# Ledger of designs, part 205: miniprotein binders against q9h3h3

Target 1, 235 residues: q9h3h3
Amino acid sequence: EDGFTAEHLAAEAMAADMDPWLVFDARTTPATELDAWLAKYPPSQVTRYGDPGSPNSEPVGWIAVYGQGYSPNSGDVQGLQAAWEALQTSGRPITPGTLRQLAITHHVLSGKWLMHLAPGFKLDHAWAGIARAVVEGQLQVAKVSPRAKEGGRQVICVYTDDFTDRLGVLEADSAIRAAGIKCLLTYKPDVYTYLGIYRANRWHLCPTLYESRFQLGGSARGSRVLDRANNVELT
Key: E = the ipSAE of ESMFold2; O = the ipSAE of OpenDDE; V2 = 0.75 times the mean of E and O plus 0.25 times the DockQ between their complexes.

## First folded at step 13 (miniprotein)

Design WF8 (at its last look DockQ between E and O 0.84; V2 from the best seeds 0.00; counts 0 for: pae O 2.0 > 1.5)
Fold by OpenDDE base, look of step 13:
Structure WF8 (fold): chain B 235 residues (1-235), chain A 85 residues (1-85)
Amino acid sequence: as target 1 above (235 residues)
Amino acid sequence: DREELIRRFERLVRQAEEMLRRAEEALKRGDLETAEELIIYALMQLKLAAWIAEELGDPELLRRVEELVRRAERLLEEVERLKRE
């Protein structure tokens, strides 16, 4: 994906954040209702703009599941952005370490595992597995994009509270794999999104910190997580 | 936070134990594929648990992980044996 495609996808994601969400909140809704909710709102059938015949009549930005331990905390995003502008004006070198420090200082520490799946049974099944893992407390929060008119891939986002907590990132990978997900995963901190750092950015910063691949059979079994910054396998 | 690491450790161990139990049940049913996947998932949990045990410097926690790893490896060997038959 070129820089334009990445910027376009980011703009679409931001627009989706402003539209209504379909949410299952495990803090207020019994876990026994999850299966009925999943059946009512399969991601492959929920449409971005509420197309005729879809489960939703109104636009839906995201379908989300909140776990019992979910607490929304985005940190000081405005302070982060101001500090980022000042840093750019200073002409100082910008590194992944600089962004990490900005994120820590402003408490903007959230990150997410991302998976892209074609609409259909496999997506709905994957989402159901993730939703159960969230409700069971193995994951804190996840969201999935609704079906677009273009019929493109849908994205599932599984969040962690702190992208600097390597153990927490790896635990989330393990929980995703335990839910039956075998596709490629990429991990991205939200700070990169808030600062407009996408693929092919002028600072040559990679917005993906980790990649996870899953293999069954042969000499390499299980999840393999690569630290992209250091080019080191963590698992 | 030491207490948080201990909580995470105990969670990972419980998850691994449950996966190994389910793998044994899958083996009894002749579902070798499910058994293999569950064992692999258990080993993933145990790897993280081992890392925590090392960070805590607790040899007893590490011993508990190693015991479960040996159990997982034995089950995996059984799966592989049955796949060759």
Scores: ipSAE 0.193, ipTM 0.637, lowest interface PAE 2.0, mean pLDDT 89
Fold by ESMFold2, look of step 13:
Order: sequence, then C-alpha cells, then structure tokens
Structure WF8 (fold): chain B 235 residues (1-235), chain A 85 residues (1-85)
Amino acid sequence: as target 1 above (235 residues)
Amino acid sequence: DREELIRRFERLVRQAEEMLRRAEEALKRGDLETAEELIIYALMQLKLAAWIAEELGDPELLRRVEELVRRAERLLEEVERLKRE
C-alpha cells in the first residue's frame, strides 16, 4: 500500500518535471520586470492543470526563477545510476557515506533547501522574497510547485551547487532567512532524488541531510542547522 | 580555492553591512522589530564570514568581521534598551 502510493506520487512528480515551467530568467529578463511577473503568477493561484480562474490556461509543472549566474550542471547522472545498481549487488553497506562518495565520483553535487507552506499570502510572500534574492544574486535558482488540486501544502526549492560544501549550504540558509522566511527548512541532495531514494526507502536512509530551525527571540537567535547524517549541529 | 573563499567572504560582509545600514534606518524610524530582524540576519552572515576568515588564516579579515560584529551588537543593545522604554 505505502509502496503503491509512493510509486504513484513518483510518477506524478516526474510528470511535473516534464510539463512546461513558468520561468523568470534573470539572464535574459531585466530585474525591473520581476515584480510584475510575481504579481501575474502567484504560486497560490497558478494551478497544476490550468483550472478555471487561474492565471494559467495550460498545465504548469513548476514556477522558477534563474539567477544571472545560473549554469545548469546535473553531472554524470547515468553513470551514477549504473554505479548505484552495482553497489546494490555488491553486498557492501549502503550508507549516507556511500551515497556521498557516489555523488562526488559522478559529479552529482547539487542539492536544495525545501520549505512547505499552505496556499495563500504566506506562500506568495515567501516566494516573492526568494525570487528577489535569486535575481539580486544571493541565491542561484529556486522553484515553487503550483497549486495542486488535492494537495494542501506547496513546496519551495532553493538550490545550491554542492551539498558537500557545508559553508555554501549555510550561506544559502542565511539568504533564505534574510528574505524573511522563518519556517522549518530541510535540505535534500539531488543524488537521493536521482536514485529514487525517498523517506520510506528500503535502505532506511534519511534523504534529509540538514534541517534548519530559526528563532528571532531568546538566547539562540538565528538559524540552528543540524546535520542529520552525523547528528552534529553546524551552527 | 583561496580566491573563491575571499569572494564569498566579501559577499557576506557586503550583505551584512547593508543589513546593518538598513537596521540603523529602521531604528531612526522607531521600527524596532525590523531593526532587530536585520541585525540578526547580519550576525548570521558575519558568523559565516568569520568562519571563512579563520579558514583562510587571515587576521585582517577576521578583524574586519569582529568590528562589524561589535557594531551589530551595539545596535542590538540599543534596540533592546528602546523596547524596555
């Protein structure tokens, strides 16, 4: 049952990746046009399949903003996947360390901070702040899911180019917080996504590498970032 | 890469300085909550900048961060003082 549900959700996620995206690309579009674009396509109103009354008439898989320095590089995903199959056959333990080594070997180093927010003003405001941070150069690239017909919360993904660069991951966390975002953030390396390793996987791996919790008050102001794989606080 | 670390250091410091300037303007307007938030964001970025300065082993870079941290802490103390009034 849980396996069947995961297979259906994976198929729907793949369809979203392949459907058209609504993109603001700072490499080709002046920054002064960002506010109008954000007003036209708030993520709480852009629907997955183009429902009546939405600003989009066709399916939208993702809404994205590319920074001026964005240079896509997914690495050797095919080689990664082949090596993953070989590792599973080898009898060696499958651990976060072996996944890290596979990712390094095949140059699949990107990852993303994730936040989940209900549709409405909070989501749209958070997305606008993130989009501005991307266009201003504090972040490289971000995307947000459209409103799903049956889904409750939507996800904002903020990418970094190297999950092994802990400092760079923390720099992205600080830029997200500076955009006014105070909710829980979780970080997932793309290697886990390309290998289909989700929360309830058979290897009992945790695809969330880092968690960030933020406070304004008290003695522990700022982000507290936990490395889930090693049970170490980074901040 | 040492040059990359220096570029990242300078970016963090530039961002923190801008946040402290905005915090000072918010303080002048009496917007204590905005000032406090900006100071906290600046301190987060300065902590990362200090980490880079220590990795580089460059005492001048660390001194620059420490000066900005002292400025941020003075501003935070002023905000807290005004909130008590």
Scores: ipSAE 0.730, ipTM 0.910, lowest interface PAE 1.0, mean pLDDT 88
ESMFold2 (binder alone), look of step 13: mean pLDDT 88; pTM 0.861

Design WF9 (at its last look DockQ between E and O 0.92; V2 from the best seeds 0.81)
Fold by ESMFold2, look of step 13:
Structure WF9 (fold): chain B 235 residues (1-235), chain A 85 residues (1-85)
Amino acid sequence: as target 1 above (235 residues)
Amino acid sequence: DREELIRRFERLVRQAEELLRRAEEALKRGDLETAEELIIYALMQLKLAAWIAEELGDPELLRRVEELVRRAERLIEEVERLKRE
């Protein structure tokens, strides 16, 4: 159920896309300003609604860091959505393969590694590590949800530009781990988000493509990445 | 494309070198847990760099990765030895 709870939180957080964002943009802001920005806006203290006593007085939808090389390209989302509706009425099977092909055809190739953490030091520390990795060029773009409700988990999203580039997705996992992140990571292609396909969907599609589990001890040190569609470990 | 793969290879190698440098520093101050973590992160980067070098079919790139892997292996052996003391 923790996966369903995390999916519900992620879906609610995605609805926040239309609210103002707090952004550190390495394309226009010197890297030397990052530490001060991180200290001013820890995600455990930035509130969704701008509560008294928080660093922000206005609502915040997301806190984000854009890397030097980040170039936004969501692809043909409207064409994707139209083709999806046509597929549903066609009577053809709806499978992970047909979703992948729609994503390729419409150039909606981005995806994200997700991690869910409770508010507090661990979340703020994890976010700071990810933000530094983005500014230093090991990752391209990341965002974290603000504090929404006491006791609720928050999500860090670390984006990659092409979910079909398996090696590139693994490179992002390795950069996340090198930032000190040891918790479970799940990877979701953005095509599922744009089509409104969540864990409890009527087609029984699994929107999680990969899971990454990290371990330091034993002979299997490092990330163990499971491909959920093929039930094989990649590492 | 080939140029992009070379950029990704160089990025991974650069990060692995920095991780190993930090691991050596941690080892000198006796912080064996930090050293071990950094070496593991470096080996993860080097595994992916090796896959890219194989895709490029470039033995010089693979040799560079192997040199760093040997460095990482020497460091992890030293950490394991010191943890037994």
Scores: ipSAE 0.762, ipTM 0.921, lowest interface PAE 0.9, mean pLDDT 88
Fold by OpenDDE base, look of step 13:
Structure WF9 (fold): chain B 235 residues (1-235), chain A 85 residues (1-85)
Amino acid sequence: as target 1 above (235 residues)
Amino acid sequence: DREELIRRFERLVRQAEELLRRAEEALKRGDLETAEELIIYALMQLKLAAWIAEELGDPELLRRVEELVRRAERLIEEVERLKRE
């Protein structure tokens, strides 16, 4: 593992959210320009702080692609946080079901498939596949982290609108696989991020809702999606 | 929402059909590995389409999925035959 604590990774992600993004928006930009944009801003070469010789001269938080159907809706994050503080003060038990209900009540339903890849051709190729799937309407929105100075793995995030919609989560998994991605995927609701629930949290909550593994050979061909909360395979 | 499920179904079916078309083209080129991969992707889409068809209780949608599954199975059999030659 990259040696970073979950808290450090979260702080870095929050800092990255505040910096400028490189965005391809399919709602305003013709799909025919995607290949040129991908060639101009390969994730393995785009640097977090705009290092000399990088495609970017200024800091970049994320590289993102927005699909035609993308609509930014984060729900009531402030209300969610207030309700979470009140819940903690109440001393009531906190379960995955409690968090799900808070998310529903405050309409904070977004989640993401995550993949971690080393910088290089494989990352850029994976990103190109995902970006194309977004532009073609198979996925709604995706982002990739720029190259860090430490040379650590980069993360691709593929979002779904509702982590409670199991079908939508599985559709996104299938689209990611169809884009040629074969690595391990983990699915995380954004509500866990907004509430500061990371690995080894004091409530013993698993922030990973689903895991996906892909195999081309053997008796089980295709994607296997595991529900981590119930320890049940969905596929 | 029934209309949303129908839209999702039609998207999955279109994707599966395109993947199967590309698999057939890969077979014509003798690229058995690519063909197999594309068929697997198509079957993943068709599985989700079948679940939607079952949820909707629509036997015609299920029939359409089954037809595409049979097409995928025939292509797998052809890939396997060619791998043995």
Scores: ipSAE 0.775, ipTM 0.921, lowest interface PAE 0.6, mean pLDDT 92
ESMFold2 (binder alone), look of step 13: mean pLDDT 88; pTM 0.862

## First folded at step 14 (miniprotein)

Design GG10 (at its last look DockQ between E and O 0.92; V2 from the best seeds 0.86)
Fold by ESMFold2, look of step 14:
Structure GG10 (fold): chain B 235 residues (1-235), chain A 103 residues (1-103)
Amino acid sequence: as target 1 above (235 residues)
Amino acid sequence: DPEELKDLLRKLLELIVRAAERALRAIKEGNPDEAKWLIIKARIIAYILIELLDDEEIKRRAERAKELLKEALRAIEAGDPKKAEEILREVIEEVRRLIEELK
């Protein structure tokens, strides 16, 4: 609650991207080793800078799990950035539709479901469920932030390949819920991240494309996924 | 709020320097793909920074640094790592001057 929350989080994420990551890579590591790895590196105990008593002695930017089918492909991010700069001088309107078209043209289609959890058992349990879903093939790749020295909520990011593929995004939401996750999820296409577009931007774009809310008690159970751009419930 | 903004701006500038320094090392170690990704990241940080700046001269200098980062990418693509190194050193020097002036 400091007025630039999204930008501070973005700066922290950019810093974390440049530090070493702790990675369980199912493409090269047997799935039977996952539970031991999760027990060794719970996100509530892995520290950002390698504090005394931590399982890690070096800084850790992210803790990540790569699924067997994970094929890293950010798309043409360099071309995306160039086209974005040209668009800004072109006089064409900058809208969610324009951003969507840039993402399609440059094949920058990935996006991520985000959840924020306080450090502790709930976070570690949620991460373990997500990590298992990735190794088992229900999800492709996920990462979680380590524990910051000053505490605060940590973030789990669960990636999907194509934000324009609503079915694929909804399937990822379902896989997250099947892992027992009941908190609010928000979905952000990576195109916004690569262009540095966060909540406080001059175009008033909303980088959150979807929200997922889990309904418990008194009504039908399940995810309710809202498309924020069109104000349409997808489920 | 104003002091929080200044701290955020300083942090973003320092991140650009860190990304550029790591890109410089990656070039010297013969890792051009890693260098390109670090330069792309520096440009993302610059996008965020520039949207937060309201001093027009500082903004113009930040935009020039972002343009230099694009030229460094082009130099790497052209197979000219020494030119990319020269450009990255210029970016680092300019951004460090901005950090000192912002204090």
Scores: ipSAE 0.815, ipTM 0.916, lowest interface PAE 0.7, mean pLDDT 90
Fold by OpenDDE base, look of step 14:
Structure GG10 (fold): chain B 235 residues (1-235), chain A 103 residues (1-103)
Amino acid sequence: as target 1 above (235 residues)
Amino acid sequence: DPEELKDLLRKLLELIVRAAERALRAIKEGNPDEAKWLIIKARIIAYILIELLDDEEIKRRAERAKELLKEALRAIEAGDPKKAEEILREVIEEVRRLIEELK
């Protein structure tokens, strides 16, 4: 990826977070309405700023689906940021282990599998599969970015409750693969996002903890998951 | 590319202003939780900005904005929305000056 691509994507994500979301909430909406909702708001057609002819007339930051078991809990992000700033001031070494400990201490444990797809049928189909998996309880929550004016890649984010729970992370990967998604997946803890840690940070921290590659005829999961920190395959 | 970086810096600064302005509106509307989240987001943007800045003066000013945003959070938590609004207005003014200097 080009030099500032990660920071640009971060900026766009932050901007999107401030705009209204289109949400299907399985806690309050019958599952039988999902297909109609997906048809009404295909991610490839929903535009970031509500372009003429799009399903949305107003800006949309994200399209999201909440599962029945979804409970929004970001933890103590404010405390996390304070501790992070104090750590920087202390001059103590900062490692991935340090960030893990900070995340645990402040209960900021969420993470997400990320996939980037070009606008079109493949994206909409992938999103529909993920949305169904969320509504059926195989996944807890997911979101997808709307179409940008430039027609760039859209991102699907599939969240897990605890990035330190390897089994949970792997189960989400399996559910994504079961939904028919075969592209590269990367897993990023939210703690890195909340601290503004992206590529080319001064601490040389890698915000991607796991990578998943689809494998034909392989394990029951249909993917190989790499622990990037340890350079070890988990599957 | 220096121009690409400049554009990114400007975008980040504009997002801080936007977040702060929306936080100010949230306070006025009686939604302190929304305001807090917007301020936290502004701080995240400030973190990213600070990592990209080479100019020490601009970096110091960005750090100040980050600290002011922290104070705004404290003011909200203390039940002093007026103080929070005052601080947010100061952040907006300071960051807008930075935007003008980077044009």
Scores: ipSAE 0.856, ipTM 0.932, lowest interface PAE 0.5, mean pLDDT 93
ESMFold2 (binder alone), look of step 14: mean pLDDT 86; pTM 0.861

Design GG11 (at its last look DockQ between E and O 0.91; V2 from the best seeds 0.85)
Fold by ESMFold2, look of step 14:
Structure GG11 (fold): chain B 235 residues (1-235), chain A 103 residues (1-103)
Amino acid sequence: as target 1 above (235 residues)
Amino acid sequence: DPEELKDLLRKLLELIVRAAERALRAIKEGNPDEAKWLIIKARIIAYILIELLDDEEIKRRAERAKELLKEAQRAIEAGDPKKAEEILREVIEEVRRLIEELK
């Protein structure tokens, strides 16, 4: 059923997190090597489980690019999980504001723009544009799923370091659009991921904070952004 | 779709076992930071699983596995890797029983 699509994707992502990643790390690798790396590992050709005919012989969970300024900081995820469990027994209402405050308190502020594309040239081209934007410093870190199923869509995740910084999130949207990306983007704060909050949740929370739709001739180049929590257009 | 939900529940249970087994290996290899990361992942998977369960008895057993994962995390933080291993083996055993009931 379509009602559990998000949960199936979450399970696949959790499995992928535990397998090896293919990483281009601009902090330790010259930018001039990026194009050769992209040509060797197009996401439409890298297989999830290491098919003998693919460029990878080992399973790959994610293909990732780290920007030169990327500094990993997940925040206090363990404390976040503990506080979440305590809150559920407290009897206090759980609202989007509750999740925002938990994220701020435990400094779990990262989030990501997501896009889903079919395998093929469009995916590889989109990924290449994103990867270049990361290495050039317009974006900080991105990852893309490898090919797992015939005909299945793949996901590109573009991270931002603070979902409460709306201008920073919108700047990332603009950088994605400048890379030529025209598909629907959805934005999810990582706090929802770390607390396992997806479509089937008892609090009726919406884990998608923003939607971005490409729009030629909009006030910003290329997008109209809707705040789903408050039902307000930001652009 | 009852069959699709059953497949999803089984996959989530198997992922908890996989994360717990990987955490055991990380502890034995002297990598407590990797073990903590894997337990965080297992707890996330447990949150997703428990939200999808309707059967009260199965849900109670999944909640116990989640509490054991929290205790394993505490043992690693306390510098007691042998206690953490013991707890993780109990998690694996309990979750495998749940997997068998779904077959």
Scores: ipSAE 0.803, ipTM 0.911, lowest interface PAE 0.7, mean pLDDT 89
Fold by OpenDDE base, look of step 14:
Structure GG11 (fold): chain B 235 residues (1-235), chain A 103 residues (1-103)
Amino acid sequence: as target 1 above (235 residues)
Amino acid sequence: DPEELKDLLRKLLELIVRAAERALRAIKEGNPDEAKWLIIKARIIAYILIELLDDEEIKRRAERAKELLKEAQRAIEAGDPKKAEEILREVIEEVRRLIEELK
């Protein structure tokens, strides 16, 4: 990956957040309609800007599925940003622990498992598995990026409510693996996103807290989860 | 690659303009919550931009835009949508000037 890939992806994600989403909401839509919805809007065919011949005629930022237990709560993001700017002005040392405390204080605790897949059948199949897991209550919420013009990799994001709850993070990993996904997963708290912290940050903070690698014949979870901050395996 | 960085900087600046313009529309449409979120997004983009800037003058101007966005958000919270709109227009003008200078 080139030196600015993370920032480019961030810019694209921010742009996507401002455009309309295609959403399946299990709270208001019967689960029996999921298969038809997945067939109508396969991520590999839904285009970012509504290209001719695509399922969408208008721009789509994200394709998302909301579970029965999903409650949107981003916490006090404004307070978080204010505290962050004050901290920078103070000249106090900034560590991953500092960010953790800021997140806790302002209740900005959401995080996500990320997977990058090439457009095609494998992506659509992976997304279908994740969407089912969300509708069945094994996961709370997930989204996938639509197809870009250049045919680059698409990202699936699977959210957890609390990045400080290791058990919850691990349970989501297990659910993803149970859905048949075998690729590399990285876990990133949203607090880093809200503060604009990516790979090239002046504080040398790593926004990836966990990595999950699929393991053949391994534990019941089928993956090895690494704590990147401590360089310790959690499974 | 300096050209790659320049392209990224322009992209980020354009996104700030887009977010600010959409926030302005949201205010006019009577949707202050949407405007607040768009301003938050613009601030995030500004954070990323500031980390990538080496030119101190451009960096100061980006910091100013970030502060103005914060003021716009405060104006919305204070129930002064007209003030928020004024500030957002200033942000848009300032950032557009930066885009032209980076061409």
Scores: ipSAE 0.846, ipTM 0.928, lowest interface PAE 0.5, mean pLDDT 93
ESMFold2 (binder alone), look of step 14: mean pLDDT 86; pTM 0.864

Design GG12 (at its last look DockQ between E and O 0.81; V2 from the best seeds 0.85)
Fold by ESMFold2, look of step 14:
Structure GG12 (fold): chain B 235 residues (1-235), chain A 103 residues (1-103)
Amino acid sequence: as target 1 above (235 residues)
Amino acid sequence: DPEEVKDLLRKLLELIVRAAERALRAIKEGNPDEAKWLIIKARIIAYILIELLDDEEIKRRVERAKELLKEALRAIEAGDPKKAEEILREVIEEVRRLIEELK
């Protein structure tokens, strides 16, 4: 390909962020309405641009579920970006450790587990399980892309509050697996997203912090989680 | 594929314009917090572009647009939306010229 798959996906995500979202907000909507909403808006059927015969008549950027405890908190992203630019002129090394410290200093601590699935029953089933976990309080916020291209993969993002809290990140992985999801998961801290750090970066930083692989016949946790930076198994 | 890379670059530049235009509308509609987030998004896109670009002149112009976007954020924080609007219009004009030059 052209070697910039992550950057192509980033461009699509940035475009989607600026279009309307379909949101089930548990803070304002009774949980009993979730199943009807999921049936009305399966991510395999919701179209990016509002095709005839789809559930939506207007463009949709993301389909999202907000849990009852969801409190938007991106942190000091403006200050993060300023400090990042100052760091680059300082002569100090740029490493995963310096990114971690910037994130802590500016309270940009959120991150997300990502999974990519083809449209169809498996995607819709996975999303429904995640959405129920969010409304039930095991997860806080998730979103899924609508169908934009025939046969193209779609993405589910499951957010966590603090990528430096390994236990919390692993608990989210466990909740995802408890929803019956068996595919590969990758975890990206939002600090990398807000600084535009993807595969093609001059520092050779790896924006994927963790990988989670489902283990057949496993315990209640059912995962093998690898720390990509240190090549160390966490579970 | 060099053509796919050029298409990616044009797409990213167009997204900066779209974000800046949306920020301009948000300021005019009295939504400065929304405008700030749109400007931050435009700066993220500029970070991605700078890592992809080989042409030093084009990189310099994208870096200048990124710096103008920072100035627009400062103007919003300072309670000067008219200054922010002027800056955003300059960004839109300059980035549109870049898009035309890449054709």
Scores: ipSAE 0.867, ipTM 0.940, lowest interface PAE 0.5, mean pLDDT 90
Fold by OpenDDE base, look of step 14:
Structure GG12 (fold): chain B 235 residues (1-235), chain A 103 residues (1-103)
Amino acid sequence: as target 1 above (235 residues)
Amino acid sequence: DPEEVKDLLRKLLELIVRAAERALRAIKEGNPDEAKWLIIKARIIAYILIELLDDEEIKRRVERAKELLKEALRAIEAGDPKKAEEILREVIEEVRRLIEELK
């Protein structure tokens, strides 16, 4: 995806964040109800603006599943933004290491694996697998974008608590692969999102830290994970 | 495509307005935490715009909006919701003017 497409996707994501979410919360809802919920709200049929004939009559920003261990904590995003602006004013060099330190300092450590899939059975099946993995405790939280009017690709986001915990990031990749997902995955820390840093930024920062490619006959994880910053394979 | 870029810019500006308007409602409803979150979102959108804008005048105006939004956060934290509302109204007016100028 070109830089312009990334900003468009960002705008759509920001808009979606402000609209109501359809949420299955495993902390308050029995796991036995998950199948019925998935059947009621397949992401390929849930529409962004509540089109006639869709399962939703009102706009839906995201469809999400919260695991038993999920605790919403975005950290000190306000403090992060203040520190970021101060850093820009200082004229100090800005590197991926700088952003990492800012993230740690302000406890903004969440990140997500991203996958883009066309609307349809494969998407719904992938989402069902992820949702089950979340409810079963293999993953903490995930969300999927609803269907857009143009029928473009939908995104599934699978979150991890700490982008600096390489093992945790890799474990989430393994869980995604175990759910039967074989497409390309990219991992992005939320700190980049909160600072408005996308592909075409003046600092030449890459918001994608990891890429995961499915490998047939490979290791127990079934994927190759590349550290983009260092250009090193982690698996 | 210059038109596509303009459309994106307008969309982002409209999102700032939407976020600010929702923040105003949240303040009035006695939900300062929601207001803060919406203002933070508006600031993120401003960051994106600042990276996309080539026109220095428009860029300065967006930067001003970003700073005003920061002041609104401070006002909420200081327990002055009326001041926060005033600042948010100013942001909305300024950004709406930008949208009209870009049509």
Scores: ipSAE 0.851, ipTM 0.932, lowest interface PAE 0.5, mean pLDDT 93
ESMFold2 (binder alone), look of step 14: mean pLDDT 87; pTM 0.876

